# Designs tried in a protein design chat: VHH binders against o26223. Part 318

Target 1, 191 residues: o26223
Amino acid sequence: MKLLWTSQHIKVTVHIDGKVSKMDVLEAIKTRRSIRKYQDREVPEELIDKILDAAMCGPSAVDERPWHFIVVRNREMLEKIPEVHPYGAMVKDAPVAIIVCCDSSLEKIPGFWVQDCSIASQNILLAAHSLGLGAVWTGVYPLEDRVEGIRRLFSIPEHVIPFSVIPLGYPAENPGTRDLFDPDRIHLEKW
Short names: E, the ipSAE of ESMFold2; O, the ipSAE of OpenDDE; V2, 0.75 times the mean of E and O plus 0.25 times the DockQ between their complexes.

## First folded at step 21 (VHH; framework vhh_7nfr_2)

Design YD42 (at its last fold request DockQ between E and O 0.70; V2 from the best seeds 0.00; counts 0 for: pae E 3.3 > 2)
Fold by OpenDDE, fold request of step 23:
Structure YD42 (fold): chain B 191 residues (1-191), chain A 124 residues (1-124)
Amino acid sequence: as target 1 above (191 residues)
Amino acid sequence: QVQLQESGGGLVQPGGSLRLSCAASGFTFSERWMSWVRQAPGEGREWVSGISWSGGWTDYADSVKGRFTIARDNVKNTLYLLMDSLKSDDTAVYYCAKHKYSAFPETQDEFDIWGQGTQVTVSS
């Protein structure tokens, strides 16, 4: 049975008219793109709450749920983030950013917090996208320069590790969708 | 190979000016905060000035504030220190140093790469 992968171009018509079009999880995953340009428009708190709710719904190792979230709306702070993150230029243009952190004191099994925070970060991206927002994952951990830069900038305690900075906003770009499926990465039963 | 190489030092009279350069190689210079640190004879290392990766943020020790200017050219992978109104107390070996962190240094151990230094002598 030749699975004819019909590339159905799911045109996610992001209706500009503020109607949050609900998309299913597969659509969200497949159509999500990194968005680095944002409209001059505030993101409602309700949407941020939904995004954070989604961020906390991911699995974690032995249910340790080590994540914390810093929601940054202060313009001055948003403008400062790029100085401590050389690839965070877009943060200054976003109306809001979420900094995902790990509280190491909550970690039950060493090292899994990276997975936990990654899942949380991805859920933020997917939720944002599903809500008609654009976002991008700007990596912080494991790069020490960025980790400590963000830590100092936000006075984050030593036991809390900045993991990612995710600017969010209404998208001002449409990079299109990508087909990233690679059958060569799939192995059946054995390598 | 990761390297920082300072140049531009020399002998200058009080009130004179010098321009130091630091050529960086072996790492992505444009992503890193940089500093100048100096060491006078018989003294410890003194932080002089720092600059963010973009050059948007600069800071200076009180001893050099208003006289020195730190700058960078990320295209040329070069850090600069413009030194004006030099004083005898500015006599030191000047080192270029790469920050471990994207922040101004709080301690001397926050640098992971150092140059060999360039001698600056201010004397009449």
Scores: ipSAE 0.900, ipTM 0.952, lowest interface PAE 0.4, mean pLDDT 93
Fold by ESMFold2, look of step 21:
Structure YD42 (fold): chain B 191 residues (1-191), chain A 124 residues (1-124)
Amino acid sequence: as target 1 above (191 residues)
Amino acid sequence: QVQLQESGGGLVQPGGSLRLSCAASGFTFSERWMSWVRQAPGEGREWVSGISWSGGWTDYADSVKGRFTIARDNVKNTLYLLMDSLKSDDTAVYYCAKHKYSAFPETQDEFDIWGQGTQVTVSS
């Protein structure tokens, strides 16, 4: 028997050219793409506040919420990031980047901070997309050379671990949507 | 096998110029920060210059600023040190070194691969 289901979609308001609109959460998840080219246009602080609010709404292991965020707008600093983080070459062209960090002193269950910061990072991507922005997650952790490079560049304390660098801005590209559903990845009751 | 091999040292008169090369193999050179470090007779090692993986960020010890130029070729996996206006105080063994971190070093334990060195002698 084929199961028919209907769900109530969660809609989030977005700003596009000064107009507010709503995007279904499943649509946001399915249509979000990594954006590596940005317009020469500032991102208002208001949108960054909304994105970081969304980042902190994620679940965390035993509610430990180990995340901290560094908002980088300074052009000189954005241009230095690629020199310590080769996978972040597009950061120099972004109007703003968010560094997602773990404060290891906040861990309540050892080792789950990676999942916690991954959840926050994905929420940043989805929130940015829903607000008409493009973003991409560039991985820093677990590459020790890049972790230490970013830590020194931004004077991050030793007990704080830079996890990811997320450049974002109004998109200057549209790579389109994908159909990535793969039934072979679904296992019923056992492997 | 991981290796750094310096070359280009020699005897030069004060005011002269010299070009050092360092051939790298056995690691991803194009993703690593590199430095030149020197050791004069009877002295400890002195950091000379460092360069980011792309070559876009360089720094120099005060003793060599304006006279030395660090460069790299990521296609040939080679690090260079162009030394101009050499003086007797530049006499040392010059080592090529790979950074452990993508940052300028704060201590000498932040280099995990060293070359064998090449002798530079500035004397009349």
Scores: ipSAE 0.407, ipTM 0.762, lowest interface PAE 3.0, mean pLDDT 91
ESMFold2 (binder alone), look of step 21: mean pLDDT 82; pTM 0.829
OpenDDE, look of step 21: ipSAE 0.891; ipTM 0.947
OpenDDE, second read of step 22: ipSAE 0.886; ipTM 0.945
ESMFold2, fold request of step 23: ipSAE 0.386, 0.367, 0.339; ipTM 0.751, 0.743, 0.714
ESMFold2 (binder alone), fold request of step 23: mean pLDDT 82, 82, 82; pTM 0.831, 0.834, 0.832
OpenDDE, fold request of step 23: ipSAE 0.898, 0.898; ipTM 0.951, 0.951

Design YD43 (at its last look DockQ between E and O 0.09; V2 from the best seeds 0.00; counts 0 for: pae O 13.3 > 2, placed apart)
Fold by OpenDDE, look of step 21:
Structure YD43 (fold): chain B 191 residues (1-191), chain A 124 residues (1-124)
Amino acid sequence: as target 1 above (191 residues)
Amino acid sequence: QVQLQESGGGLVQPGGSLRLSCAASGFTFSEKWMSWVRQAPGEGREWVSGISWSGGWTDYADSVKGRFTIARDNVKNTLYLLMDSLKSDDTAVYYCAKHIYSAFPETQDEFDIWGQGTQVTVSS
C-alpha cells in the first residue's frame, strides 16, 4: 500500500512569538501533524530541554524508564542519517534531531521497552508541537537495517537499541488538521 | 554492478536434498535482508523464506517450513537455502532477492534486486 501522502499545503503563518503556546493537551493531540519541512532556523536549547523533560515524563513498565536520547545538531551527522534511513530524508533539513534509544540493561520486563520508547517518542512530538515546533516520528526499530545503520553511525553500544529518529524544527509547512474519529472502531462492552 | 547470482539447482528425486547458493555483489550484503522466492510453471512468484541481515530472524512459507533452512554468510556475501525432503511441488525456478527494507516482505515490490534464478526440478 503506497501511502499516497496528499500533502495539502496549507500556509501556516507560524507566529514565532517566543510565547510558550498555552496549548491544552487535547488541542495538542488533535492538532499535531507530522512536519517534514523546516525553516532555516535554529531551535533553542531551552526548547529541546523542555521537550526532553516531557519525553521522560511518560509512564514505563514497572517504572523502568529505559530510554536514552541522543540530541543531534551536527550537520554532517544529520546529513548521514538519510543514508541509513530510507524514510529519513527530511532529517537532513532539520536543525536538530532526537534519537530515542533503549538501554536494554534497564529493562525490567522484556518487551515493554517498545511501549516505553513509543510513549517517550509521542511525548516528544506533542511537546514539540505545543512549543510551536514541527516534528515527525521516523521509525527505526524494529527494522534491523535501520537499527544497525543508526547504531553504527552514532556508535551506539550493542545493549542500546535505537528506536526512533525525530527531526525537529520550526515548521515550514502546514498539513492542516485531520478528523480521525471513527465510531466504528469503538465497541461497547464487547466486540 | 549490483548483482545476485543463484546456483545449486538441479534435478533431484522426491525426498532428496539440494543446497542453493546466492552470491551477492555491488551492495553491502551484510546490511540487507534477503529472501528466496520461487516460481513454478504457470504459477506466480511465491515467497519461500527470508532472513534478516544478521540472521537473527528467519521465516518460512508454510509449504516449506520444517524442510527448508535459510542461512547466510556475510563474510562471503552469500545466501543459502538448504532444501530437504523435496517434493514434486517444490519444482520451480528459485530466485534470491534483496529486500529494500529490513522487514517481512508483504509484496514483491519490496525487493529491488533479483537474481536470474536457478531451476529446481523434483521428479521421480
Scores: ipSAE 0.000, ipTM 0.262, lowest interface PAE 13.3, mean pLDDT 89
Fold by ESMFold2, look of step 21:
Structure YD43 (fold): chain B 191 residues (1-191), chain A 124 residues (1-124)
Amino acid sequence: as target 1 above (191 residues)
Amino acid sequence: QVQLQESGGGLVQPGGSLRLSCAASGFTFSEKWMSWVRQAPGEGREWVSGISWSGGWTDYADSVKGRFTIARDNVKNTLYLLMDSLKSDDTAVYYCAKHIYSAFPETQDEFDIWGQGTQVTVSS
């Protein structure tokens, strides 16, 4: 079956014949959902490359770009993550996960790496969604037990801080979209 | 109040078996990695075995591999060590300990809660 994409649709569709498709950025932001169930289907390396390219496009404090990424496809390693991360059970079922890390030797402004890696993590989620994939951000930092657990599992050096684990794959669920706009959160000129 | 309480130690002959238990209270046992650590007279502490929060990942010191089995019951908040084929070198006080990190330990300062210990004595 041929999937067609148009700018008037809020759903993500792509042309099957290898043609690139485009999702509007506001549509991607509004329709992205945390996906925790994945098809038994591999994610091509090409898509991971595009996602990581997008991750690195985010702004960072004084352009410090402190991020590093570990791409995990090994089944044994994916199955061990939930033993370190109690709420990461879906990782064992994902075809691939991306670990977002901060290399503290690249910091130029102390402590802003958290914002930097958060931006990279969100870009991963949006890029995955735009490519027809589902993903979820599972928190590692600032939980010390998870940070050290992930660091040891993946042989991450002490000066590198694992920030998030993002399993991803073709979705096997559709939680639908949500209307989360709350005008009470908007304050004009002052609180 | 946070507490670990070991039981099940005793005097056994070489080749014998013992089952140690450790009752946990005052923290969420089912979310924490746990270990058994032992200390023989006049020696430092030796890590014996560790277990992940779910029980799905276990590891053992070389000195006890194949003879000891670590297990946990997250409903009863209890950690176990089944010791088989005991040798005189296994004589020690055995402690139950809670990990700080979700990892097998690299040093002994990675435990923040310790039990009182239970004596295991293996003598011919």
Scores: ipSAE 0.431, ipTM 0.767, lowest interface PAE 2.8, mean pLDDT 91
ESMFold2 (binder alone), look of step 21: mean pLDDT 83; pTM 0.845
OpenDDE, second read of step 22: ipSAE 0.000; ipTM 0.270

Design YD44 (at its last fold request DockQ between E and O 0.75; V2 from the best seeds 0.00; counts 0 for: pae E 3.1 > 2)
Fold by ESMFold2, look of step 21:
Structure YD44 (fold): chain B 191 residues (1-191), chain A 124 residues (1-124)
Amino acid sequence: as target 1 above (191 residues)
Amino acid sequence: QVQLQESGGGLVQPGGSLRLSCAASGFTFSEKWMSWVRQAPGEGREWVSGISWSGGWTDYADSVKGRFTIARDNVKNTLYLLMDSLKSDDTAVYYCAKHKYAAFPETQDEFDIWGQGTQVTVSS
């Protein structure tokens, strides 16, 4: 977010707009791939701000917005995540990771927080892709051993549920596009 | 069937060494945190050491730091405890245990699979 003031009330938040061009939403959805290899290159704070803004734009049950996000840049912490989260091996090589959490005290309708946090997580992936970054969703919930491992590693309170860990960075791989459309999954009017 | 089976215990003199082994079967050992826990005669169970699934993160009770080494072999599905500089107060039954969580334990109810134990006796 860019804030401009005149005179001595000027407070400037600089947004870095690198080589990223505007991307059509359908193009973003179709071309986003899970990226597990990252350049040794810092991700600017401004890009993380844009990604989290996008994450919070998702719909939620009864507008409950149960999500919280932990931004992890500390190298020691990034290296520890794979030890509590085996499916997150690539996190140690990422310049930054976002942990998507549910604060159960914000739930207005029980049980929909999983959908809410899934929507926020997918928005993170799409926003990162549109900004020239690569990311991958690594699932923590509902694996109780990993949920508790992440909770303790980041001192997350018991009423807050770590849902996913999303490492991201400038990509160092190009797995190509996929054609996954399957007409047999489409049922008209009934099964 | 899920099992943990310890071996390698025995009678040793003070200052001696032992290597304990724990063979795991019936679960994905390479994805689980593991610990050694001991119980001296007439005492409660005492956590000794724990190790992450990869072996990259280990920790020890203060009473054994610098003398004991935990290790694992994820190819052989085996957990080890290398015990050096043994003292009389190391005398206990040593259990291999699987963590419920991917974390070092805060309470004794955080283990869901236990071995039968192997006796270690250190007497002068």
Scores: ipSAE 0.426, ipTM 0.775, lowest interface PAE 3.0, mean pLDDT 90
Fold by OpenDDE, fold request of step 23:
Structure YD44 (fold): chain B 191 residues (1-191), chain A 124 residues (1-124)
Amino acid sequence: as target 1 above (191 residues)
Amino acid sequence: QVQLQESGGGLVQPGGSLRLSCAASGFTFSEKWMSWVRQAPGEGREWVSGISWSGGWTDYADSVKGRFTIARDNVKNTLYLLMDSLKSDDTAVYYCAKHKYAAFPETQDEFDIWGQGTQVTVSS
């Protein structure tokens, strides 16, 4: 493995073959941060495929797997997303974004789709991070203004619910890691 | 309390100009799309203009395009409508309205907060 310094002074570990080193699951979880600044560098399709594969590996209620993914690379569309998402400014700077959606027609039990799509979204973030990319979860659901904004922007049918917008790219920032362990949030046997 | 309050209406001659203001309170104004809607005497409500949360996107009804300018100041929580080259047909009560959705409205039902309106009268 070789440590590379980007022009943004971000240390990235890569294999000798130029591939980013993969992380173990605990490392990915503990070191993941929201990344809102991206390098002017395209994300290979292979990495997106891996991320989407990971997104589909999470559990879902009664295995309903209600998720759909819109992969957005078009610059014009990426630049439009911030207009319908007031906290999505970074999307215009990303080389790609994934919009996680729920197809309500696939629901077997009402309401669990939120959990299903959350798991998918988190897996996207973890997979991206493990692959040396940065990403951030920009919440869409349950805010109606954002949901409908994204729906209309991407001509998403009524039975499909936009859930999250996740811009991805090679990170141009390093916010560091945090220790978020809080023993006060752990209750044994009872509250 | 959620509130929109319009001001700046009045009597003007044809060809005149007015600037309407809408003061917003009780919600995060900077995150919401806003519109102006007017209602002329004996007529239904007509969408006039809309603006995205950032002000980056604006749109206008054909009847006012090229004459009216919508703007906003998110620091002041204020929506504006600059009306130039006013015509008699522009006579109406003008309302500011908050969008339910981050999109230009397709129907009048896409607003969830309304002001009380301000009267604009264009007459010679």
Scores: ipSAE 0.884, ipTM 0.943, lowest interface PAE 0.4, mean pLDDT 93
ESMFold2 (binder alone), look of step 21: mean pLDDT 83; pTM 0.844
OpenDDE, look of step 21: ipSAE 0.869; ipTM 0.937
OpenDDE, second read of step 22: ipSAE 0.843; ipTM 0.925
ESMFold2, fold request of step 23: ipSAE 0.000, 0.371, 0.400; ipTM 0.067, 0.744, 0.762
ESMFold2 (binder alone), fold request of step 23: mean pLDDT 83, 83, 83; pTM 0.843, 0.843, 0.842
OpenDDE, fold request of step 23: ipSAE 0.883, 0.838; ipTM 0.944, 0.923

Design YD45 (at its last fold request DockQ between E and O 0.76; V2 from the best seeds 0.00; counts 0 for: pae E 2.9 > 2)
Fold by ESMFold2, look of step 21:
Structure YD45 (fold): chain B 191 residues (1-191), chain A 124 residues (1-124)
Amino acid sequence: as target 1 above (191 residues)
Amino acid sequence: QVQLQESGGGLVQPGGSLRLSCAASGFTFSEKWMSWVRQAPGEGREWVSGISWSGGWTDYADSVKGRFTIARDNVKNTLYLLMDSLKSDDTAVYYCAKHKYSAWPETQDEFDIWGQGTQVTVSS
């Protein structure tokens, strides 16, 4: 299915010789692993666009959609993140990182922005995995020292809360799958 | 018991050198940013130097840049200040302090653990 138009005021859609990997959603969820080693290979802008599109598809409390994203490719900035985030050492080795933030002025239900941004962060991980990339969620919120460190490093305003830093790239490791199902965690009707 | 204990102060001649130490206990020192802050007689507190948790990012007040070196040993939980080319304006009580945030401080309220201080006196 091929449509070819050009205009500043219309969307140009061309479906040509490209193949997007098809991965069953349950397979994606079961096989996604935290990836902390990356190839020395650029991540194309269009893959980041797809990942952020997926991030914004998540549900949010009363559709508040409080999220904002900072895309970081600058090497010097990526190298400074570990200095404000001790468990983010792999960020310096990633070609790109995404910082998930909450704009508190968009919050409609107090405190649910944490769930909202968690959903967006997980969608980033799954979308990256489906596109052949590896990623890991490094926690920022609720650790006040990290929140303020990231805020000042990236000039994030006071009403915006950095939630997570997600480095990503083409994987240079394959940790395999895990069997994590535990039926003792399932309770029927009551505890 | 959370503590910072400075040592290594004393009397020194202009142009001389001193090495201050600060022993930390009761918190995860290796994950925290640290600073040296000084207070001269009759003056407010002046930030001197700071260092990130890893030691990979350091900064200095203009008044000491090029003369002082901050360092840390995360195995021994110790912060250091190597002071060279000392001058009379460096006379002060020197405190080590833990940052509240992993960031360069904007106000003095951003230090939540303080040592008792060690006196440095440069004779003039």
Scores: ipSAE 0.449, ipTM 0.782, lowest interface PAE 2.8, mean pLDDT 90
Fold by OpenDDE, fold request of step 23:
Structure YD45 (fold): chain B 191 residues (1-191), chain A 124 residues (1-124)
Amino acid sequence: as target 1 above (191 residues)
Amino acid sequence: QVQLQESGGGLVQPGGSLRLSCAASGFTFSEKWMSWVRQAPGEGREWVSGISWSGGWTDYADSVKGRFTIARDNVKNTLYLLMDSLKSDDTAVYYCAKHKYSAWPETQDEFDIWGQGTQVTVSS
């Protein structure tokens, strides 16, 4: 039985009219794209709170929840981030960015904090998308130049590790959806 | 192979000008902060100037401020130091150095790649 995956192009009609269209989780996952262009529009604090709430709902190793979040709205700081992050140019154009960090003192099992912060970061992206915002994950960890650059820029203590910078805003681009399903990556019972 | 190679040094009279170049290879130059560091005879290494990956941020030691200009060409993988109004005290071996971090260096250990250096001699 050849499962004809009909690529239902879920046209996520981003209603421009400020109505936060609620997406189901699968829709959010499948239609999410990295957004690097933003409207000249502020993101309400309420939306950021919802995003951060979602960020904290992910699982973590033995429930260690090592994540911290720096919410950056200051225009000067947003403009500085690209100087310490070579691929963070879009941050200067965003009305807000979230820096996801790990407090190493909260880590219970070594090394799992990367997974924890990754989950948190992804939840930020999904939540943002579901709320009609665009976002992109700009990787910081594990690149030392970026980690230390962000650390110093934001005076982050040594035991706290910058993990990602996620600019957010109302999208000014629509890159479309992608079908990333690859059956060749699926192995049944054995490799 | 990761390499920095300085050039453009030489003998110049006080008040003269030189242009140093540093050719980078073996790493993604365009993503890295860079600095010039010099070492005069019998002295320790002195940070001279630094530049962010984009060139948007530059900084200078007080001793060279207003006289030296750091620049970069990321397409050519080249770092530059324009030195004007040279003084005898500017005599040193000038090194190109890659920053370990995307930040202003606090110690010499924050450079992970060095060139061999180019001699600059300012003398009458």
Scores: ipSAE 0.899, ipTM 0.952, lowest interface PAE 0.4, mean pLDDT 93
ESMFold2 (binder alone), look of step 21: mean pLDDT 83; pTM 0.843
OpenDDE, look of step 21: ipSAE 0.866; ipTM 0.935
OpenDDE, second read of step 22: ipSAE 0.705; ipTM 0.863
ESMFold2, fold request of step 23: ipSAE 0.390, 0.394, 0.432; ipTM 0.744, 0.754, 0.770
ESMFold2 (binder alone), fold request of step 23: mean pLDDT 83, 83, 83; pTM 0.838, 0.840, 0.840
OpenDDE, fold request of step 23: ipSAE 0.898, 0.897; ipTM 0.951, 0.951

Design YD46 (at its last fold request DockQ between E and O 0.73; V2 from the best seeds 0.00; counts 0 for: pae E 3.2 > 2)
Fold by ESMFold2, look of step 21:
Structure YD46 (fold): chain B 191 residues (1-191), chain A 124 residues (1-124)
Amino acid sequence: as target 1 above (191 residues)
Amino acid sequence: QVQLQESGGGLVQPGGSLRLSCAASGFTFSEKWMSWVRQAPGEGREWVSGISWSGGWTDYADSVKGRFTIARDNVKNTLYLLMDSLKSDDTAVYYCAKHKYSAMPETQDEFDIWGQGTQVTVSS
């Protein structure tokens, strides 16, 4: 006996192992791709809030949490980023970008902020993907010309270091998945 | 072997036009912001105009705005300054300079490569 849709909108439910599926974390990691083409569709503030919440869940060196985030929606500013960042051309086409920064006054261990902000940046990418968005990490640090260019463009103080610019939006491309596992990169007990 | 070589300077009458060129070598010109800077006798250096790596962002000193046009050719690695409606106050040595940063400069310390300069003389 099968349950079917009727004129009274009786729901047909098909269950697998008793749970409604949601994207598994390993699936999210394996299927995330850099997305550089975006729909002409605004990203709701609610989704940005969820992404930044996820960004701040990352570990940091001695819990220093040195990260700050600039959310950029202004069209003029998004269009200027490629002029300071030659490989950031897709930013002008994104509805929003997130600039990940380090506040150096929060550092507890010199130099570990790079790992800390890298973790936050990757969490942004994964969270965006899990919410149906596409994103790409465009590098700012350690290139001094880009760092200073972004700092001046966004009035970022001298003790704050822009690390990455992450444009994001609903994807307008689907590059597919990849199989990148390489057992030769795994070394047991020693090199 | 990083070099900037200016050319195209000379003598011109007031109201005349001139085109300066700057040939770049030894660095990735197409990724760098560039400027023209001038220095009149007995004066400090004056920033004239700047241009982003793509040419999509340009700016000019008020003294030359509307009369000068900065341009670049990233295939030929060449920076240009098209000067129209020249005045006696434009008489100076004109230098091509590479920015340290992807931003309009605030001081001379923000240029890391300078050309030798080309003389522009506007004589009544």
Scores: ipSAE 0.423, ipTM 0.767, lowest interface PAE 2.9, mean pLDDT 90
Fold by OpenDDE, look of step 21:
Parts: structure tokens; C-alpha cells; sequence
Structure YD46 (fold): chain B 191 residues (1-191), chain A 124 residues (1-124)
């Protein structure tokens, strides 16, 4: 059965009326793109709360849930982030950014916190997309220059490790959808 | 090979000006914070000025504030120090240094690459 993936142009009808169209999980995953341009529009706190709720719903190793989140709306701080993150230029244009951090004191099994925070970060991206926002994952960890840069900028304690910076906003670009399915990456039973 | 090479030092009279250059190679210069550090005879190393990767963030030691200007050209992989109103106390070997972190340095241990230095002598 040849699954004819008809490239249906999912018209993201940005319904002007505040009704966030419910996006199913597969649609969210498949249609999510990194968004680096944002409208000059504030993101309601309610949406941030929903995004953070989603971020905390991911699994973690032994249910350690080591994540913390810094929500940044201050313009001065948003403008400083690019100075400590060379690939974070878009952060200055975002109305809000979330910094995902790991509290090492909460870690139960060493090293799994990277997976935990990755899951949290991805959930932020998916949730944002499902809510009609655009976001991008800017990696902080494991690059020491960025980790320490973000740490000092936000006065993050030594036992807390900044992991990612995720700017969020209403999209001002539409990069389109990508088909990333690669059957050559699938191995049945054996390599 | 990772390298920083300073140039532009020399002898100048008090009140004079110099422009130091630091050529970077062997690493992605445009992504790194940089500083100038100097060492006068018989003294320890003193941080002089620092600059973010973009140049949007600069800072200066109090001793040089208003007289020195740090700049960079990421296309040329070059760091600059414009020194105006030079004083005898500015006499030192000036080093270019790469930051370990994307922040202003707190200690000398926060530099991971150093140049060989260039001599600046301010004397009447």
C-alpha cells in the first residue's frame, strides 16, 4: 500500500478570532518549523502558561523532572541574549523567550537530564506551534561559552545548567512544511 | 593552528595615539568574545577592555575609560584597540586574549588563547 503522501498545502488559516484551532499531535509534529521572525505582538500569559504546562508533561528519567524555566519578557534582557548567544539574534525580536534549565540537584541518574530538558524543549516548540505561535530552539548546552554567558546574564546558580533558549512570538514568516521522512533510516529487526 | 598575533605597538609621546591590531586564526573569531590585557614592567596583568562577538557589548577598565576604544572586524578576523591620550602609565606589553565564555572576564583564567603581545612605550 503506497501511502500517497499528498502534499496538501495545509493553509494555516490564522483565524483572526482568538480561537486557537485545535491541532492534532501529528499535525503539530509534522508542520512545526523553526520560526525566527515575529510580529510586533505580545504573547498572552495564558499561552505561556499552556506552553509551560506542556513542557512539564514530558517524561523524565526516573521521573526526576529536573527542569526549570525562566520566562523573559524584559526587552533589555532579550536584547542582551544575542550578545551571549551568537546564533540567538532572533531573540531580540521576540516578545518573549523561555530559558530551559536543569537543576542538577534534582537529577537522580547522571546524564539523563539532557534528554529530559530536550523533551521539555521540544514540547515547548510543539505547544507553541499548536497555539499559533512560532518558536525556535537555540542550543545553549553543551557549549560552555553559551552556558556561562546565559548563566551570568540571568544570575543562574552554579548547580543549575541553562540548556536552551527558546524565543516565542506570533510568526512573521512561513517557511512551509518539510517532508523529512527517510526510509533509509529505518532498519527492520537488524541493521 | 589557533593563533592570536598582536601588532601596532611602538614608542609614542605622552598625549599621542596608537592603534593596536590582533589577527586571529584557527578558530571561529566571529563567535567569540575578545579582550585586551596589558602587563607593565614589574606588575601583574591588567584587563584593559573587552568586546562581545558582535561588538554590541564593550567594557573598559577605569584606567583607560574615555581614552581607549575596542573594536573588531569579524570579516577580517581582527581585534583592534584604539588608544588615545596615552600616558606614561600605559606603557606595557599589550596582549590579545580570547574569552572562554561569552561574558566579560572575571579572572585571568577565563582566557584560553593569548597572543605574544606587542610593546607599547609612552615616553617623552
Amino acid sequence: as target 1 above (191 residues)
Amino acid sequence: QVQLQESGGGLVQPGGSLRLSCAASGFTFSEKWMSWVRQAPGEGREWVSGISWSGGWTDYADSVKGRFTIARDNVKNTLYLLMDSLKSDDTAVYYCAKHKYSAMPETQDEFDIWGQGTQVTVSS
Scores: ipSAE 0.876, ipTM 0.940, lowest interface PAE 0.4, mean pLDDT 93
ESMFold2 (binder alone), look of step 21: mean pLDDT 84; pTM 0.846
OpenDDE, second read of step 22: ipSAE 0.872; ipTM 0.938
ESMFold2, fold request of step 23: ipSAE 0.342, 0.391, 0.327; ipTM 0.714, 0.744, 0.712
ESMFold2 (binder alone), fold request of step 23: mean pLDDT 83, 83, 83; pTM 0.844, 0.841, 0.840
OpenDDE, fold request of step 23: ipSAE 0.875, 0.876, 0.873; ipTM 0.939, 0.940, 0.938

